VH-VL binders against Cytochrome c-type protein SHP (shp). Designs and how they scored, part 27

Target 1, 112 residues: Cytochrome c-type protein SHP (shp), of Cereibacter sphaeroides (p81238)
Amino acid sequence: GDTSPAQLIAGYEAAAGAPADAERGRALFLSTQTGGKPDTPSCTTCHGADVTRAGQTRTGKEIAPLAPSATPDRFTDSARVEKWLGRNCNSVIGRDCTPGEKADLLAWLAAQ
Key: E = the ipSAE of ESMFold2; O = the ipSAE of OpenDDE; V2 = 0.75 times the mean of E and O plus 0.25 times the DockQ between their complexes.

## First folded at step 13 (VH-VL; framework fv_rolinsatamab)

Design k4 (from j6 with heavy chain A100T; at its last look DockQ between E and O 0.76; V2 from the best seeds 0.00; counts 0 for: pae E 2.5 > 2)
Fold by OpenDDE, look of step 13:
Structure k4 (fold): chain C 112 residues (1-112), chain A 120 residues (1-120), chain B 107 residues (1-107)
Amino acid sequence: as target 1 above (112 residues)
Amino acid sequence: EVQLVQSGAEVKKPGSSVKVSCKASGYTFTSYYMHWVRQAPGQGLEWIGEINPKSGRTYYNQKFKDRATLTVDKSTSTAYMELSSLRSEDTAVYYCARGTYSSSWYFDYWGQGTLVTVSS
Amino acid sequence: DIQMTQSPSSVSASVGDRVTITCKASQGISSYVAWYQQKPGKSPKLLIYDASTLQSGVPSRFSDSGSGTDFTLTISSLQPEDFATYFCQQYYRYPLTFGGGTKVEIK
């Protein structure tokens, strides 16, 4: 890959103008949202609450664990991460994630 | 019902410090960020900083980083803002405001405000 | 810091009037804007967030539009209780910043 979790987080922090908060990222990941698609009210809908385990799409397709501890190359492609966050933030929240929200999410996920 | 109740008005001399309290009720105190915002007489709103009551993590507006201190007492669900080295320009109404924990950093509930007057 | 330039600073209007308030960001902030109403001697009240979501209990005569740098709060038909000062706020980047405010006064 062209990047690392640490590099991605640093970039998002720079854009946000503040350090990431992993606990806030955790809260966002686990939260139930009403602004996105009805069938994807939470990040956990597909990925589960335990991100060290595999998840499933709404169609039943398996998703590799989000945690780098279980999927080492998960956050090593910057374009892929942006695409993923773009799609999933809109599906769950109903809008793009702010740089700060991206930083928070990755900070928590990278620690798992 | 969510409520944020702040301490009473303060009159301070230049160079002194003030500590304003904000008691939260009607929700889980540690599940929302607490922000502080001030408003000088007849002026707009200025963000001071935020605190995560669960972790104690703070982040400040650069303008206040050397003078403002945010703290919480989880046992009493109370947030505190201390501002030191007060000057006349610090005269304002100071608000605590509940921020979202997950996303969208807007403020859905506000304290009633605390007037801090700094004068010689 | 992201500056939020709000205009006009004040506007005189009558009950039933359509009122429009503009907020311009110094850089692109997508839709990460909230609007507040403040009456004299009271704390701000949240009206709209994410530039489109109406806060619970807020009348439907309040609406928001815009993305990027230009945002508009509209009161479709001004009511007596709507005379107040309104503020925009961005939360795209820290520090969080507010517009200068627009006072809606009785004509």
Scores: ipSAE 0.853, ipTM 0.943, lowest interface PAE 0.4, mean pLDDT 96
Fold by ESMFold2, look of step 13:
Structure k4 (fold): chain C 112 residues (1-112), chain A 120 residues (1-120), chain B 107 residues (1-107)
Amino acid sequence: as target 1 above (112 residues)
Amino acid sequence: EVQLVQSGAEVKKPGSSVKVSCKASGYTFTSYYMHWVRQAPGQGLEWIGEINPKSGRTYYNQKFKDRATLTVDKSTSTAYMELSSLRSEDTAVYYCARGTYSSSWYFDYWGQGTLVTVSS
Amino acid sequence: DIQMTQSPSSVSASVGDRVTITCKASQGISSYVAWYQQKPGKSPKLLIYDASTLQSGVPSRFSDSGSGTDFTLTISSLQPEDFATYFCQQYYRYPLTFGGGTKVEIK
């Protein structure tokens, strides 16, 4: 694509007004939430706790690993990343993620 | 039974420093961001900064970045805020406040507050 | 910095009244506002977060609404224990900032 993981993270950091915290992103990814859909209480519901492994959709379709170490073209298409964030934040948390949450999530995921 | 217990009130002279402690109990200290917020008498709340107790990451309100230092001691589950070069307008109640589990950006538990009085 | 402007600065109301407190952001912050209650001599207490989620133990008479720049906290039927100062807080971007507060007096 049209971007790189570093460029996406920098853009979200600029919107948030502070550098990302990858550890906070990891905590958010692994957390159990109640605000979203009952079927998806965590990002790990579809993606698993180990992001180097394949996940699956609610209907059983395979999802390629989130980690760039396993799926090298992750986080290189800004439209796909925004779609993924929109779907996952709303399904899990029940709202869009803040710019800071987006920066944190990508900072952690891109390093995996 | 989450508790944040802060050190006692202090009276300081201008130009000096103060270090306020905040001892956490009832939860896993390193799993939640700690924030510091102050409230001058009769005024609103002002965010000073935050610290991730796990990594030590800090970020400060620009107003305080040259004078405030946030630290933690993981072994005692204690957060610290030091404010240097004190002036009379620094007279305020200083609070530690814990970020929520789902987000580190707003605060579900607060310490009882520490009054710092700076007088000539 | 995003400035949060609260109004009114104070309100006197009777038990059972509907009280509305507004908070305006100096720029768009989507829906990222939290609300706190502070009683005299006490620490602030979180009321509402994650757009419209009530903190555990907060009565259902408290609600909020808004997006973009204009936000409201509503107490649908004021009770004697609701005497306090209320603050909004934005968490869209750093630095985190609070409104100036609204003192609610029951009379």
Scores: ipSAE 0.508, ipTM 0.858, lowest interface PAE 2.5, mean pLDDT 90
ESMFold2 (binder alone), look of step 13: mean pLDDT 91; pTM 0.935

Design k5 (from j6 with heavy chain Y101W; at its last look DockQ between E and O 0.93; V2 from the best seeds 0.74)
Fold by ESMFold2, look of step 13:
Structure k5 (fold): chain C 112 residues (1-112), chain A 120 residues (1-120), chain B 107 residues (1-107)
Amino acid sequence: as target 1 above (112 residues)
Amino acid sequence: EVQLVQSGAEVKKPGSSVKVSCKASGYTFTSYYMHWVRQAPGQGLEWIGEINPKSGRTYYNQKFKDRATLTVDKSTSTAYMELSSLRSEDTAVYYCARGAWSSSWYFDYWGQGTLVTVSS
Amino acid sequence: DIQMTQSPSSVSASVGDRVTITCKASQGISSYVAWYQQKPGKSPKLLIYDASTLQSGVPSRFSDSGSGTDFTLTISSLQPEDFATYFCQQYYRYPLTFGGGTKVEIK
């Protein structure tokens, strides 16, 4: 990959203008949202609450664990991270995530 | 149902400090960021800073970083904003405002405001 | 800091009029704008977030549009309860900043 989790988080923190809050990232990941698609009210709909375990798409296909502890190459490819953020934020929240939301989410996920 | 009730108006001398309270009810206090915003008479709104009531983590507008202190008391569901080294331009209505459920950066409920007047 | 410039600073209008308020950001902020209504002596009330999503209980006569740097709040048919001051707020980047406000007055 072209980056590291620390480098990605630092970039999003710089764009947001403040250090990340990993606890806020956890809260966002676990939250139930109403702005996105009805069948994906939460990031946990597909990824589960335990990010060290495999998730499942709405059609039943397996998704590799999000946690780097279980999938070591997570958050090392900037294009893949932006794709994941784009899909999840739009599906769950109904919009792209702000730089601060991205920083928070990655700060939490990368530590898992 | 959600309520943010602030302490009463204050009259202060330059150089002193003020501490404004904001009592929250009708929701889980630690699940939502709390922000402080002020409005000088007849003027616009200015963001002071934020606090995560769960962890106590804060972030401040640089303009206020050396004078503002945000704290919470989880046992009473109360947020506090202290502003030190007061000067006449600090005369304003001070609001607490709750970050929305879907995003902590815009505010879905506001306190009634606390007028702080700084005069000699 | 991202400056939010609102115009006009005030507008005189009658019940039933269409009112538009603009807000310009000093840099691109995608769609991360919220709008607030404030009546005299009262605290602000959230109307719209994410430039297009109405807060629960806000009448459908309120709408907004825009992305990037230019944003507009529209009241399609002004009602007596809509005479107030309106503020935009960006939430793209810290510090969070507000426009200077637009007072909608009775003509």
Scores: ipSAE 0.588, ipTM 0.883, lowest interface PAE 2.0, mean pLDDT 91
Fold by OpenDDE, look of step 13:
Structure k5 (fold): chain C 112 residues (1-112), chain A 120 residues (1-120), chain B 107 residues (1-107)
Amino acid sequence: as target 1 above (112 residues)
Amino acid sequence: EVQLVQSGAEVKKPGSSVKVSCKASGYTFTSYYMHWVRQAPGQGLEWIGEINPKSGRTYYNQKFKDRATLTVDKSTSTAYMELSSLRSEDTAVYYCARGAWSSSWYFDYWGQGTLVTVSS
Amino acid sequence: DIQMTQSPSSVSASVGDRVTITCKASQGISSYVAWYQQKPGKSPKLLIYDASTLQSGVPSRFSDSGSGTDFTLTISSLQPEDFATYFCQQYYRYPLTFGGGTKVEIK
């Protein structure tokens, strides 16, 4: 890949103008949202609460664990991460994630 | 019902410090960021800083980083803002405000405000 | 810092009027804008966030439009209880910043 979790987080922090908060990222990941698609009320809907384990799409397709500890190359492609966040933030929250939200989410996920 | 109840008005001399309290109720105190915003008489709103009550993590507006201190007491669900080296320009109504759960960057509930007057 | 330039600073209007308030960001901030209403001696009240989502309990006569740098709050038909000062706020980047406010007064 062209990047690393640490590099991605640093970039998002720079854009946000503040350090990431993994605890806020955790809260967002586990939260139930009403602004996105009805069938994806949470990040956990597909990925589960334990991101070291495999998840499933709404169609039943398996998703590799989000945690780098279980999927080492998960956050090593910057373009892929942006695409992933773009799609999933809109599906769950109903809008793009702010740089701060991206930083927080990755900070928590990278620590798992 | 979510409520944020702040301490009463303060009158301070230049160079002194003030500590305003904000007691939260009606929700899980540690699940939401607490922010502080001030408003000088007849002026707009100015963001001071934020605190994660669970972890104690803080982040400040650069303008206040050397003078403002945000703290919380989890046992009483109370947030505190201390501002030191007060000057006349610090005269304002100070608000605590809860950050929204999905995006702790806008404020869905506010305290009633605390007027801090700094004068010689 | 991101500056939020709000205009006009004040506007005189009558009940039933359409009122439009503009907020311009010094850089692109997508849709990360909130609007607040403040009455004299009271704390601000959240009206709209994410530049489109109406806060629970807020009348439908309030709406927001815009993305990027230009945002508009509209009151379709001004009611007596709507005379107040309104503020925009961005939360794209720290530090969080507010517009200067627009006072909606009785004509």
Scores: ipSAE 0.760, ipTM 0.916, lowest interface PAE 0.6, mean pLDDT 95
ESMFold2 (binder alone), look of step 13: mean pLDDT 92; pTM 0.946

Design k6 (from j6 with heavy chain S31R; at its last look DockQ between E and O 0.92; V2 from the best seeds 0.00; counts 0 for: pae E 2.5 > 2)
Fold by ESMFold2, look of step 13:
Structure k6 (fold): chain C 112 residues (1-112), chain A 120 residues (1-120), chain B 107 residues (1-107)
Amino acid sequence: as target 1 above (112 residues)
Amino acid sequence: EVQLVQSGAEVKKPGSSVKVSCKASGYTFTRYYMHWVRQAPGQGLEWIGEINPKSGRTYYNQKFKDRATLTVDKSTSTAYMELSSLRSEDTAVYYCARGAYSSSWYFDYWGQGTLVTVSS
Amino acid sequence: DIQMTQSPSSVSASVGDRVTITCKASQGISSYVAWYQQKPGKSPKLLIYDASTLQSGVPSRFSDSGSGTDFTLTISSLQPEDFATYFCQQYYRYPLTFGGGTKVEIK
């Protein structure tokens, strides 16, 4: 749609004031958190550890793979990306992600 | 139990360098960012920079970018901060501080501090 | 760089008093503030992060509030062990910056 992965990452990096760390983004995605909902202790609860494969909602509905290698239209719609970040950060961590967290996560996911 | 144990106090001449060590134990060293923060006597706290122990990625406060070097030795779970071209105003206690797991930008465990005194 | 302006620089108070400490950011930082306590000769100790979450082992008499640019740490009933210097820290963007500190002293 309205953007590219590179443009989104650059915007979040500018807000954070530093280049993203994709490895930190990977670590955050795979981490187990206690601040959010008990049912979603990790991004991997719904998306799995392998982001090239389909995930599943808590009610059993399929989620298309997050990796652009498997779902080429990922990270091309800025509004959808912001909604995904908002839902996942609040559900898993219990708060909105900082600009740095958003930059890190997107830098890692977009390369998958 | 998480511990960060720093090297001992140092007295240095202006123009020299110092390297402070921070030995981590009680957690998986590579899963947490390490930061360095200093405090001049009776003063506030000043962030020097950060390192991702897994990748070696660093980012520095611009004030220190040309003089500070952060490194890690993953095999010994030890972080290092080297500060070169020392001046008298660099006299401070230097802390290593671990970035929190949920967010790497605030510090849940701190070393005991290393006093570095720079005097002629 | 985001400046964190902390006030007052010191406060003299008695055991049982309610103490408030403020930090003002030079730009909006949402709620990304952490608070630390430091006693003489010791390293800082994390008290509160994410504007309201108490670190493990921190008494419930400590609380904070605020968003945007104005943030407050409150000690609802000061105890003898609370006489220390307190710092705020923003973690919204690099470089990470701290307030100048507030020394809470016995009256």
Scores: ipSAE 0.493, ipTM 0.858, lowest interface PAE 2.5, mean pLDDT 90
Fold by OpenDDE, look of step 13:
Structure k6 (fold): chain C 112 residues (1-112), chain A 120 residues (1-120), chain B 107 residues (1-107)
Amino acid sequence: as target 1 above (112 residues)
Amino acid sequence: EVQLVQSGAEVKKPGSSVKVSCKASGYTFTRYYMHWVRQAPGQGLEWIGEINPKSGRTYYNQKFKDRATLTVDKSTSTAYMELSSLRSEDTAVYYCARGAYSSSWYFDYWGQGTLVTVSS
Amino acid sequence: DIQMTQSPSSVSASVGDRVTITCKASQGISSYVAWYQQKPGKSPKLLIYDASTLQSGVPSRFSDSGSGTDFTLTISSLQPEDFATYFCQQYYRYPLTFGGGTKVEIK
């Protein structure tokens, strides 16, 4: 890949103008949202609360674990990560994630 | 019902410190960031900083980072803002404000405000 | 810091009027804008966030539009209880910043 979790987080922190908060990232990941698609009220809807385990899309397709500890190359492609966050933030929250939200989410996920 | 109740008005001399309290109720205190915002008389709003009540993590507006201290008491669901080395320009109404759950970057509930007057 | 330039600083209007308030960001901030209403001696009240979502209990006569750098709050038909000062706020980047405010006064 062209990047690393640490590099991605640093970039998002720079854009946000503040350091990431993994705890805030965790809260967002586990939260139930009403602004996105009805069938995707949470990140956990597809990925589960335990991100070291495999998840499933709404169509039943398996998703590899989000945690780098289980899927080492999960956050090593910058374009892929942006695509993923773009799609999923809109599906769950109903808008793009802020740089701060991206930083927080990745900070928590990278620690799993 | 979510409520944020702040301490009463303060009159301070230049160079002194002030500590304003904000008691939260009607929600889980540790699940939402608490922010502080001030408003000088007849002026706009200025963001001071934020605190994660669960972890104690803080982040400040650089303008205040050397003088403002945010703390919380989880046992009483109370947030505190202390501002030191007070100047006449610090005269303002100080608000605590709850960060919204979805983003924590806009404010869905506010305290009633605490007027801090700095005068020699 | 991201500057939020709000205009006009004040506007005189009558009940039933359409009122428009503008907020311009010094850089692109997507849709990360909130709007607040503040009455004299009271705390700000959240009206709209994410540049489109009305806060619970806010009348539908309030709406906003815009993305990038230019944002607009519109009151379609001004009511007596709407005379107040309004503020925009960005939350794209720290530090969080507010517009200077627009006072809506009785004509």
Scores: ipSAE 0.834, ipTM 0.936, lowest interface PAE 0.5, mean pLDDT 95
ESMFold2 (binder alone), look of step 13: mean pLDDT 92; pTM 0.946

Design k7 (from j6 with heavy chain S104D; at its last look DockQ between E and O 0.73; V2 from the best seeds 0.00; counts 0 for: pae O 5.6 > 2)
Fold by OpenDDE, look of step 13:
Structure k7 (fold): chain C 112 residues (1-112), chain A 120 residues (1-120), chain B 107 residues (1-107)
Amino acid sequence: as target 1 above (112 residues)
Amino acid sequence: EVQLVQSGAEVKKPGSSVKVSCKASGYTFTSYYMHWVRQAPGQGLEWIGEINPKSGRTYYNQKFKDRATLTVDKSTSTAYMELSSLRSEDTAVYYCARGAYSSDWYFDYWGQGTLVTVSS
Amino acid sequence: DIQMTQSPSSVSASVGDRVTITCKASQGISSYVAWYQQKPGKSPKLLIYDASTLQSGVPSRFSDSGSGTDFTLTISSLQPEDFATYFCQQYYRYPLTFGGGTKVEIK
């Protein structure tokens, strides 16, 4: 890949103008949202609460674990990460994630 | 019902410090960030900083980073803002405000405000 | 810091009037804008967030439009209780910043 979790987080922190907060990231990941698609009210809808385990799309297709501890190359492609966050933030929240939210999410996920 | 109740008005001399309290109720105190915002007489709003009551993590507006200190007492669900080296320009109403959601930094509930007057 | 330039600083209007308030960000902030209403001696009250979502309990005569750098708060038909000062706020990046405010006064 062209990047690393640490590099991604640093970039998002710079854009946000503040350090990442893994606890805030966890809260967002686990939260139930009403602004996105009705069938994806949470990140956990597809990925589960335990991100070291495999998840499933709404159609039943398996998703590799989000945690780098289980999927080492999960956050090593910057373009892929942006695509992922762009799609999923809109599906769950109903808008793009801010740089700060991206930093927070990755800070938590990278620690799993 | 969510409520934020702040301490009473303060009159301070230049160079002194002030500590304003904000008691939260009606929700899980540690589940929401607490922010502080001030408003000088007849002026706009100015963000001071935030604190995560659960972890104690803080982040400040650079303008206040050397003088403002945010703390919480989880046992009493109370947030505190201390501002040191007070000057006349610090005269303002100080508000505590709850971050609306874990990732959104707009404010859905506000304290009633605490007037801090700094004068010789 | 992201500056939020709010205009006008004040506007005189009558009950039933359409009132428009503008907020311009010094850089692109997507839709991460909130609007507040403040009456004398009271704390700000949240009206709208994400530049389009009406806060629970807020009358439908309040609306917001815009994205990127230009945002507009509209009161479709001003009511007596709407005379107040209104503020925009961005939460795209730190530090969080507010507009200078717009006082809606009785004509």
Scores: ipSAE 0.018, ipTM 0.694, lowest interface PAE 5.6, mean pLDDT 93
Fold by ESMFold2, look of step 13:
Structure k7 (fold): chain C 112 residues (1-112), chain A 120 residues (1-120), chain B 107 residues (1-107)
Amino acid sequence: as target 1 above (112 residues)
Amino acid sequence: EVQLVQSGAEVKKPGSSVKVSCKASGYTFTSYYMHWVRQAPGQGLEWIGEINPKSGRTYYNQKFKDRATLTVDKSTSTAYMELSSLRSEDTAVYYCARGAYSSDWYFDYWGQGTLVTVSS
Amino acid sequence: DIQMTQSPSSVSASVGDRVTITCKASQGISSYVAWYQQKPGKSPKLLIYDASTLQSGVPSRFSDSGSGTDFTLTISSLQPEDFATYFCQQYYRYPLTFGGGTKVEIK
């Protein structure tokens, strides 16, 4: 509850120094990466390609849909968003995401 | 094999414009950002701007915002950079450079460069 | 804008030497540095990205280190094909900026 999707995106855009590109965010979310853990080659490994549907952890536990259309409180808690970004970027890419990557991902996800 | 083939060298007068082309092959053109970078004689590299060929999104180094225009032609897999109001300090080799697969912000393939000489 | 200050501007070295090139950012940029090699008359070539990942085909004698503001490219045993100019590039925020270059020359 301390923020909104628009406020989070604006903060990451300010850190990046440019407006987000939601299509680049979509491409990153769907991409297959080799830099992270071998068993999580993509954000879609746990979240699926359709972000309006529930995902699963590697142990089979349900993850609520990422799309705000299906889970209205998505992207309204800055600490939770940073935790999600940290987990996914490190597991999939093998590093923290840059401010630009964060801006792009949220710009796309928040519009879903 | 990924290739970026640029148009040939240009000699221009101050105040004119130049349009450099960059034809891409060996990959899906619309899946990667295209960047333009220049290198003046004896100088380092300077980022001009970027274009997303899929959406047409551009973003420019503010130094060039009023003079540079980046475009693409998806049907020919060709990117273009136009620089207007040329000055002698614009004499440089101009490169197109593809954003890397893992990230759009560093460049894994570069064109051969196009020398633009601005001379009165 | 984030300035990338690269040193030295040139170094004279022999085959087999260890060469160290430094790059300093004007503010913290975490680990978001890439390194390029440019031979005379050629375009730059990506060497290292994501702080330690070698681009395909880059020999293991190339490595980098650093975080925050101070970054180093090391060539552990210089080969004849390594005589070139090297550039760092930050990709933390726009505009994307490069170091001024370090020319590695034959001693």
Scores: ipSAE 0.491, ipTM 0.866, lowest interface PAE 2.7, mean pLDDT 90
ESMFold2 (binder alone), look of step 13: mean pLDDT 91; pTM 0.937

